# Designs tried in a protein design chat: VH-VL binders against o27280. Part 174

Target 1, 266 residues: o27280
Amino acid sequence: MDSMNVPEVLEIKRIVEESESVKTFIFSWDFRREVRPGQFVMVWDFRDEKPMSVSLIDPVRSEIGISIRRVGEFTDRVHGLSEGDLLGIRGPYGRGFELMGRDILLVGGGIGMAPLAALADEATARGMRVDALVAARTADELLFLDRLEAAGVNISTCTDDGSCGFKGFAHERLLTLEENHDMAAVCGPEPMMFQVMRILDERDVPAQLSLERYMKCAVGICGQCCLDDTGFRVCAEGPVFWSQELSRVREFGRYRRDPAGRRVPW

## First folded at step 7 (VH-VL)

Design nn6 (framework fv_azirkitug)
Fold by ESMFold2-Fast, scan of step 7:
Structure nn6 (fold): chain C 266 residues (1-266), chain A 122 residues (1-122), chain B 107 residues (1-107)
Amino acid sequence: as target 1 above (266 residues)
Amino acid sequence: EVQLVESGGGLVQPGGSLKLSCAASGFTFRTYAMYWVRQASGKGLEWVARIRSKSNNYATYYADAVKGRFTISRDDSKNMVYLQMNSLKTEDTAVYYCVRGDYFDSYYFDVWGQGTLVTVSS
Amino acid sequence: ETVVTQSPATLSLSPGERATLSCRASQSVGSYLHWFQQKPGQAPRLLIHDASNRATRVPARFSGSGSGTDFTLTISSLEPEDFATYFCQQYDSFPLTFGQGTKLEIK
């Protein structure tokens, strides 16, 4: 009898529509089960179970939130739910982000801003200065801008098409920023994270990166959770890794695995 | 300074229509959810409608008493929120307040306008 | 709907005294309760959000407590400007509902 591996059925208290494709589902949470930014939970719709990052941690209201992008059958079903409906939640799992210093940088791409939004809340509550670089393909795909602005975060945007902020990629925008930070947290597509990590390493800024794509199992013995040359299991030892750990992984940012386990370029 | 200024109130007959406007200044209007709350003489406060920010796709929600009759809208380029009131009833008589909400839960009523009086009578 | 009921309807006290205002919900609202102050001819002013958190620029003498169905607004030492009507409001469930108000008046 392991209560962490048995889903607790929770009521959806509120739903925040972040964009046309992303919703944040808010639940009452008993904070005797500690939750940190960067951790994830397993969400069960009574048919399938999927890992989802925690995007809101609010001990004052006794709430957590999870942000879900519509990308398939499971997420389509969950997006069809309403306030008052039930979902199974188990966890939290994984190691979260660590905050250090006074000035921090957040770099997020797409849904990768979800765990970073929770981190931004904690950092600003601690009186830290937070700069966020939010990247997407177009302006309408930028996430959490209003939430970050409300939290007092200094926001820079970057879109591939130039529809909002800098025209180009996140790492290209980062190269034009002169400010130094005590730490950085990065979450998004691996090629973006790899380029950002290299720049931050060159600037001697310690960075934490979240590898959410391999959270396939809660028990951490699944082969797909392993990194190519380190043996690290993302669901057991991640999803958050320091840049020093990831710089030794030959696969990071260069290759991914298809459903058959074969290496394919990004 | 942060300010909300309502206009458009007045006297209207039952079944008539009226459009309220609210001009916002002193804050980044586009990032906030906006509410209309009313208060009838001798009664308590009653929420009327909510419109969320662009990142929440301008989602709208209405009190049961006004569903189908009232429409809330906003124009972020002009820092305006509106309440179109159709098929007005005598029980709609109240002071209508424009209220700034919190982005995340949309229920934190921090900033209120001074109100505009709507009187529905024959 | 969740009904919120305030008591007493009127509270008569002198400046310098402690005021305790009650709000009861017909069902549990967790900590999803706000307190407002309203003076005649003025818009309501947010005092306490989420049961116990003081709003911006609200004096330290105001405090909120409680959870579930029973909530309290406390003013530790009344100032002349504190004599007003106070409303509680729940936002746990729709429709959003306000209490009928407690009028705080000079004895």
Scores: ipSAE 0.000, ipTM 0.389, lowest interface PAE 17.4, mean pLDDT 82

Design nn7 (framework fv_azirkitug)
Fold by ESMFold2-Fast, scan of step 7:
Structure nn7 (fold): chain C 266 residues (1-266), chain A 121 residues (1-121), chain B 107 residues (1-107)
Amino acid sequence: as target 1 above (266 residues)
Amino acid sequence: EVQLVESGGGLVQPGGSLKLSCAASGFTFRTYAMYWVRQASGKGLEWVARIRSKSNNYATYYADAVKGRFTISRDDSKNMVYLQMNSLKTEDTAVYYCTTDEYFGFYFDYWGQGTLVTVSS
Amino acid sequence: ETVVTQSPATLSLSPGERATLSCRASQSVGSYLHWFQQKPGQAPRLLIHDASNRATRVPARFSGSGSGTDFTLTISSLEPEDFATYFCQQYDSFPLTFGQGTKLEIK
């Protein structure tokens, strides 16, 4: 049996408070099981299992970190845990980000900065120039600024309410920033990613985008592991896609599905 | 300027109780984890207790030597952290420091001056 | 629990000399080790964090090295103000543990 498909019970070594609603849980990890930025793991609290992106990858310290936003019953229970408590971790799963060229633009919205923080560490370690546009609704929801700054990343911020940096949305801020990057990586709310993708396509910058909503198909028992209009399977192909792949998907950034399978505008 | 000021130390008999206080200023106290670390005369440092912030559900962690006897708590409205010490033993005699870390990683970069607790008959 | 042991207990040297202080962990702590300086009557001061990174405003003569179970704090050329007690601390696992200290004193 493939050991990566069996949950391993791991002790929470450290918990880092990123904001009022986000915590990073750090675990010892045996790097004989490789982990790449953009991949996810299934987190099991012995009652329910949810997919979470890996936000810290540190082979030197033999650790991974998983950043979790408090949004419901499962995440409320996990946020109530302490260092020394146990969680089940299964994975990693999915297609991670690919790095190319000499410079990269990261565009993250809210918790979408979590997988991008891990990518920033790898890009910086490879000697790439890293520019990050960090977006959130309010200043208190901007994540990983200190970590990015410590890594030598050039940071721009924007908040919907104007409480920090540019007042407006990520794509509006992007229009005022330099356009010369070899690639980009984008993660956040789907409408934000769609607008950012359009701008990067116009600038001829290849971009990779992470579709977190499809991570639940890790076991393959799910009717929602396909993107409309393309027919390719997110659990096998994603969650990270190049912009040219997503440009063929009519639903991306425009519609979502409710539990009954009906199209609902974002 | 970050400042931590401990108080409440003193002489107490074995089996007695004391409550230590630490007044914090110069930083956004409510978002920081707070720690108590002690040091017996001429000896090394010993971690005692930690309390996390509200967004970490005020999670507490204790050294085995004090678990069940000591309680760490905080009052964010007053920028205070406390250590309630019950069933005191002679080996609890030490200078007690209030500390916190500026970043994440348990490197205690802010310390108070300490308060002496003496447990003797 | 991870036990942290420092050696020597006391190191007697003269100003201008090189000091080498050792810290050993009972199990691997990766690079999750900090060094503190403590002068008589004062609280500890962070010197080196994460095994090898000098803390803010710490002079260049202080350096840390090592990983896993064996760590070293080096002071390349002792100044009078460097004669103090030095503690190492691991934070790889709970409970957090400190070494017993190395007292650096004038010969």
Scores: ipSAE 0.000, ipTM 0.372, lowest interface PAE 18.2, mean pLDDT 82

Design nn8 (framework fv_azirkitug)
Fold by ESMFold2-Fast, scan of step 7:
Structure nn8 (fold): chain C 266 residues (1-266), chain A 121 residues (1-121), chain B 107 residues (1-107)
Amino acid sequence: as target 1 above (266 residues)
Amino acid sequence: EVQLVESGGGLVQPGGSLKLSCAASGFTFRTYAMYWVRQASGKGLEWVARIRSKSNNYATYYADAVKGRFTISRDDSKNMVYLQMNSLKTEDTAVYYCVKQDWYGEYFDYWGQGTLVTVSS
Amino acid sequence: ETVVTQSPATLSLSPGERATLSCRASQSVGSYLHWFQQKPGQAPRLLIHDASNRATRVPARFSGSGSGTDFTLTISSLEPEDFATYFCQQYDSFPLTFGQGTKLEIK
């Protein structure tokens, strides 16, 4: 029997530099402990522990990958590591994505493409048609385009500044794409996800959305676990939610919580 | 659409030098390890050199047959990989391929068309 | 160094027949063995990676199997364009090594 709450000290097998600010760390993984796209692990550098989405799941090679954006002291330290160095990994945690139908649309913003890249691999392995809308602030911040192309994914891009693809936001680009899908999966900044969800709802496309802020709640770290109108414990069921569940959460896309639990606008 | 285009091959005398270039396009070049692999006429494939990405400090590796004579380098600003070949021997005569490693896997997913190097006296 | 040996050196078959090509490593390479196809005057093309995974745009008639030291490439029903030289390559240890090749020729 494995305990998911005890960290395994794993060797960094390979590091892939995805962009100037994002690296993917690859580890050998024992798939007796199943991991699915949309789940996360806790990464421990022997000082601090942070939740990170799994971005690569490869049972054939017995490997997982974790993509980490450089945003603070913990991630700066992890980015300074080399192949052969050690990290503690525990998990997986949380509810993963569920696949249904024959066609899926992926909509990812920035690092939100990380869990969606893992989902794209599973969807293509199942023989599904995969369309991906990859959004970022600039061309240099578009992630996983080469990996998605290699997997046979049909890619559309957009950048806020117009440096690559459509000039504008993900939801603006989505409005110019009039193809129906059996389902969608969305991950990125909450304001982007909210706008995308509304368009998909109008098209009657069921969507799953991954909310990074609920990863801490899923492992019991967050004290703000009951955030919706019905008393539903959002963080206990996350980080992946169906759009129908999020349509009743007044905070989604409108407000976030600071470290003290106070509401602040996006 | 991945493309790797080699150049710089030609005829050179034993003891001479030659610099091969490889122009890469259609992928995020700076994040990939790049390789040179050679093939003598009617013979098998032989790995020559490897250069890793920036995240791995541009670490270089060489086959014993070329160690100390060949230098692999890259210029990420130009999407170029190079192979500087010094003290050339007749047994270095081969088609030289610029080769890309897959994103997540340890296998060669794309090869250039190759450039012929002939070392003859 | 890990030595990789292919057999047979030459295989003469007709279109429609099944081809079976062998590759043996001098020590275990796990599943880090790849297969390439090379036609005269062309660069090698990836067919199978990590022993059994078909590369992008490779027809379903190509399949790979094996692990450790013994690997097989199978072509279930040969098409005219399949007559080429096939190489296996290990990526478990440096230096990276290739087999000497198996030439498929028309009978």
Scores: ipSAE 0.006, ipTM 0.513, lowest interface PAE 10.9, mean pLDDT 85

Design nn9 (framework fv_cemiplimab)
Fold by ESMFold2-Fast, scan of step 7:
Structure nn9 (fold): chain C 266 residues (1-266), chain A 121 residues (1-121), chain B 107 residues (1-107)
Amino acid sequence: as target 1 above (266 residues)
Amino acid sequence: EVQLLESGGVLVQPGGSLRLSCAASGFTFSDYWMTWVRQAPGKGLEWVSGISGSGGSTYFADSVKGRFTISRDNSKNTLYLQMNSLKGEDTAVYYCARDLYYDSSGYFDYWGQGTLVTVSS
Amino acid sequence: DIQMTQSPSSLSASVGDSITITCRASQSISSYLNWYQQKPGKAPNLLIYAASSLQSGVPSRFSGSGSGTDFTLTIRTLQPEDFATYYCQQYDSYPLTFGPGTVVDFR
């Protein structure tokens, strides 16, 4: 296999506690391997490897950050690590977000704010106006608010229980926000993303959505990634898709492709 | 085409042992968390056990903890459930199922047809 | 453990009816809730995942909603093949737990 696909063993330089269930792991990074917001890396704990979105890209400090939510055995083990411990990292992989226009709306749910935090940094550095809708179940689960505020982002929040900001879901809050943005970027649970996409489509706002479940396909591990019978390759072109592209995927998502490119039922 | 086929279900005396197998095909077996779910005759579904793609992580329902062991042989695309100290309450159809996502356990998108285990004297 | 309950335990319906099944969790599980359909003598089929996402190949007459502790499965314009038992299942934490099931019978 190509040497660029071999995991590099890196030392955990810093760990930031984002919430009870989320930590950001920070590593020194050689930026001869370019990293863009929306791309992911494969994280290897020497037993299992999982794709993780890059949440911090800092060329000035020569650092990247990877934010990980505790959801299962792999992530529980990684959460048990300390500064100075080692993880294998390979990548980056996948299509990153594209920026266009003068203003952008970010809509993030839970851990989906992680890749959007990196995007917010790039957008603000480019002089764009950034509005972020940050959604979570409770106030304690809202992520990156201090970082977004420090970057000059205009922040709206919503929580299911009403403990911070609007009481309700992201799409309900979005209906109360101004309609005019040159583009949007969305990342979070699929039900949230679907509802948000529908509203943005109605407003004629081009949106990019990050489909984290398709990250594995970008490294060639499964044949489930070709979702369009016209030859669209999710594994090569994801995890970030324009809403127009995702509409095509949804219409023909009943089928996947085998390694030979043949259409097979799910 | 994803297929899962359970085998090994038989009549066993209380206190006995039995190993169930699940043969998987049509997907990269080592990439997926796998699970066992059981259903007693005329009753609802009960999650029994789950195992990570590498086999390094396992979880069990409280009702079987300490008595059952889950394992897998990725070279043979086969999932196992070793059942020890069997009780009458373990009588059920045992289903093998695949998790939909590799990085989150809990969505069971493909199921086998089940294999009946009867524990009776 | 997170306890799951379903209401009603059973219902009788006719083809063309719209029916609703409710699932409740003993504590908040966000949107980490799936719905399964089981026909007599067969294995379960995944219908809805993450509370409201329709699984590929499942007819659009099925829909899911809810978050936190209260969840709903709705079947619009019930078809003959929809007479089955329906189960909810949480995946917020281990051990994973199913609801007791709702039997949908032909009236």
Scores: ipSAE 0.000, ipTM 0.399, lowest interface PAE 17.2, mean pLDDT 82

Design o1 (framework fv_libevitug)
Fold by ESMFold2-Fast, scan of step 7:
Structure o1 (fold): chain C 266 residues (1-266), chain A 123 residues (1-123), chain B 110 residues (1-110)
Amino acid sequence: as target 1 above (266 residues)
Amino acid sequence: QVQLQQSGPGLVKPSQTLSLTCAISGDSVSSNSAAWNWIRQSPSRGLEWLGDTYYRSKWYNDYAVSVKSRITINPDTSKNQFSLQLNSVTPEDTAVYYCARGEDYYYGYMDVWGQGTLVTVSS
Amino acid sequence: QSVLTQPPSASGTPGQRVTISCSGSSSNIGSYYVYWYQQLPGTAPKLLIYSNNQRPSGVPDRFSGSKSGTSASLAITGLQAEDEADYYCAAWDDSLSGPVFGGGTKLTVL
């Protein structure tokens, strides 16, 4: 049990460059240790440890993938690594997505498509019909389109600048899509997720939303993982929440927390 | 087009309960995207937020610290309206009272306002 | 006293640029979005600017907002006679657990 909290030193088997700022790091994985879409692992570069969502789960090849966007010192160092280099991996942690019904909608913004790509693979393997709305600021920042297409996903795109697909935001594109779904899964910037959630709630579509909030702990010990009003710990009770749970949180969509736990606007 | 229509007495005696109602058209009081607010305006205190009610799987209320002990804001889903009750009023509660819809995506802004009701607290 | 500080009055002539300031603290403007409301005589306040610098549909582009640290500003370019009104800033406040408003600025178009 305790061995789950000790990082395993794993060799980077393969690196996929998803975009100029995003790479997927692929490792051999022992699937006696279960991993579900929506769960995260702690990635250790032998100096710092950060939570990263699992973006590929392939038990046939015995591989997992972890997609990392370059946003600071830790991720810059990890992006500098090559195939054959070593990283420490702890986990998995957190509550993953639950699949229900037959027809599902995925709504992803930027790197938020990473955990949704793993979910798409599982949903299509179960014979579900999957629609994905992939959103980004520009065409170059749309992620996993080829992988989603290969899985048989029906893809809609939108970009803020109109460089690919619908010109506008994810929630504006969603308003033009009239088909009902049995459930939705949403991951991306919190303001995007809030707007999408409100539309899905109005349509009576149950949604699961994955929060990429700043986390200092993997096991729910640190108060920085806590959401206002509910007492939820993202690393212990999340990162995936049902929309009904998240709609109770006055904090959701309005502000985030800095490393010191202070409220800051989006 | 969302519209808010206020009703209630414009004169209340000291120590009594101030009661106002806000009728909603063009939206549902149970909308997951909205919060339903009461704000008042007086020369001495300016614009002052009093509280809100909103539906997210269940009903919630937020109340300003200054009035929390004597205020109640209640939704009425059958009539598509919400109300303000302010207990034990004093002349300091004399103000124009507004109901307003807050868009819940950007907490703290009011995108639709009622017409306002002048409430005078005097004998 | 109001939690957010605004000048009580401002004035300009048609065509001029006018700026209205709003000062707060780390518990409000320093941590949260700023909103601006316009109140014409005898009417309810109307949302003019949200999320520091965004305009609702129907608000002319001559109105703009900005925020730096614990202060915010509303700028009105090409001032018109119809802009004569009271202007209020607002932000959420941690200590009061609710939105707070500035004292208001009466803008006179000379």
Scores: ipSAE 0.000, ipTM 0.412, lowest interface PAE 15.5, mean pLDDT 82

Design o10 (framework fv_libevitug)
Fold by ESMFold2-Fast, scan of step 7:
Structure o10 (fold): chain C 266 residues (1-266), chain A 123 residues (1-123), chain B 110 residues (1-110)
Amino acid sequence: as target 1 above (266 residues)
Amino acid sequence: QVQLQQSGPGLVKPSQTLSLTCAISGDSVSSNSAAWNWIRQSPSRGLEWLGRTYYRSKWYNDYAVSVKSRITINPDTSKNQFSLQLNSVTPEDTAVYYCARGEDYYYDYMDVWGQGTLVTVSS
Amino acid sequence: QSVLTQPPSASGTPGQRVTISCSGSSSNIGSYYVYWYQQLPGTAPKLLIYSNNQRPSGVPDRFSGSKSGTSASLAITGLQAEDEADYYCAAWDDSLSGPVFGGGTKLTVL
């Protein structure tokens, strides 16, 4: 019965089209309910409820933003909405990112750049130096480049197909970057995050990684949110984990689970 | 080029502690990309993993359930080596003991092995 | 009893194809990568195949691995006398929380 467990019906104030497949939905938000980068909310279209990462946190304008990629029936319906339409929002949930030091690295793949964009805003507002490695399959899937540039972030890009920046994967690009960072934050496909984590561990850079795959169970009993041999529950203890915690998880970066709970390779 | 060289006694009496050392060259025992394993081999039990130690911002140990109450695997960063102590040995602990390197990316495979040490437990 | 089951022996003549099987369950091979080790007489095991079907540098392409369901296979084509050795499969096991090995297959080149 607290405010996090009751959906609030909010009007869509503004919609930003980030790409052909990604939109950011902006709502007025009461910041007596604090929300931190790396946390997520449950989005309810009055038929289905799905978890979505918070991509914009603006206490000055009293706004929160939620970036949604079009991937199925629920997201297709939400993408069909207009300014003035209503959505239910419940949350925030989960452990957010922690900022430490003065120089930080962000590594984002695809829609994983969404929670990192909110983190970049907070870090730059605190006067931190921010380097971002933005990775995608193709140039048109690179997200938030203009927003990161406006915030004063130092940006590197890579694409699998070479259509923008370095041709290759995020971890291959990271090997060519030799900056000293006090911490890193990583969000994207698990195989990418696993490779990036290994390089950061070798460089003794503490990293925080955001795992999104188990978030269906955000408010309930969540056996599926357990990482295989550690007992961590993503919705309760995550979605953000330190690299030290994840280095002992057999499943991380190797396998996912299907709806039946079976292990499936990436 | 990574090499592992084992040393330690080949004969241990029942109830005593089996102690072996594995010296590492070409890599650091505190490498964030490696895990340092002990495996044994006997005709009756075949290949049996005993445990590992590895560094990821701090030291960790994992031990096989069958030996967990008797085993300690310790790194020594000053000598760039790691050791195996197995307490309260019985004749069932007679085996060839190997140290081996595993990678954190492929925890389950051992890409570099020591030469092996035959340890006989007898009175 | 080994957690992973291999035939105790296999044989062939030079130039032939030999296949060595490895059978497990959903708690090991069915869920995790399979690895193969070659042990020549009097030596330590050597990594031959990792991640089901990948070869380390220096391993000839005559050696290949495959996995289907809860079973894995090692194939050796163009069999040579130097391939005479013991072969072991391995995988992580959930119930034991560690890697497990097959009982080994002694390959004889006739």
Scores: ipSAE 0.000, ipTM 0.437, lowest interface PAE 13.7, mean pLDDT 84

Design o11 (framework fv_libevitug)
Fold by ESMFold2-Fast, scan of step 7:
Structure o11 (fold): chain C 266 residues (1-266), chain A 123 residues (1-123), chain B 110 residues (1-110)
Amino acid sequence: as target 1 above (266 residues)
Amino acid sequence: QVQLQQSGPGLVKPSQTLSLTCAISGDSVSSNSAAWNWIRQSPSRGLEWLGRTYYRSKWYNDYAVSVKSRITINPDTSKNQFSLQLNSVTPEDTAVYYCARGEDSFYDYMDVWGQGTLVTVSS
Amino acid sequence: QSVLTQPPSASGTPGQRVTISCSGSSSNIGSYYVYWYQQLPGTAPKLLIYSNNQRPSGVPDRFSGSKSGTSASLAITGLQAEDEADYYCAAWDDSLSGPVFGGGTKLTVL
């Protein structure tokens, strides 16, 4: 039986309200099925199935968490659920982040902090020094700050509107931060990730970037999650890519894909 | 307007090193939006991409598998040019060699080409 | 042998429509953008079509590109004498980790 491709119906054990638009849904998990930061699961509400990044990995409590932003019909329905309700979970899927060295920079934009929060937990548990740049449009959209602070992460914030921390974009804030890291991990809107990648490359810091793409079919069989210029399939070969791999992707940071797989400018 | 001008020897003996240069005007060899390519054309192999160099915080090189063990492509920022060095040449390396600019390192099409240099490998 | 397959020749008369095919696999055309180059006698290749169907500035709209599955086509409508040239398709290839070219099509305007 291939457990990655068979949905398991799980009870919502706990719901954490992270912001007005983001909730973390927590499920009991059997850790004989390995889950790594950067991986995702397919969440099934018995009508539609959507990929969601794993944001909490807690083997001590035997729990995983999935953080979901309210942006459309599926996510609106899921946000309407309560503790005790059921969801189908399939996975995990994709490559997780690799940790190397002693010193890591995390750069997260909006909901992109979700997979990075799980990574921060693992990095701190390994004894790494963790610096996090947390970016959002407004202060109310900054995610996981309390969790990162509790873990001893050195946090910098920025908001587009200046309501918390640096006023400006993530890449502008990054230019004012310490240059010396063994690696970086980046997740957020692609234009932000592209600008951040350019700065990290200038500093000769190897970076891993997590791409969130639309999927229309089960993982590994849908060409619409494919990156055109390299043939990379986000669900099969990603969602985490090294910056060297992304430097070859013709659409990265310039175009997005609509649900039909067509290129649309950012 | 970007222009590429090639220079180098037209005759090379077998086992020697083939060396060509491509001088750039109208753009910088360290431009973050360009990649600098070498392509050759022969009757036996047609058009064959050999490799490229490009600057993105540091210099990167990509080389075709068929020549990877023998090829070096080097930028020279002071002279605003890039070079091709191909070691241990054989008669099969006889071709017209072109340098070319890729518009962006994310794209592998060549929007500006040098005029070409015929290189004959003969004994 | 070329990784991408083109007919070695094509011909037409002025004003006619001519189509040049390019056939590959899932590791190249099936997954990546297709480019077309025009090579006039005694000159370097020139970019004619990029990203499947886009024209550089200065290329007339008589030239169009298309892609379907693992194949691509270059169409020339209203054929002109000056269109007589060699035409090459190109795409990135996963197995070779680089751009690959078709064998070329010699277009003769009769």
Scores: ipSAE 0.000, ipTM 0.409, lowest interface PAE 16.3, mean pLDDT 83

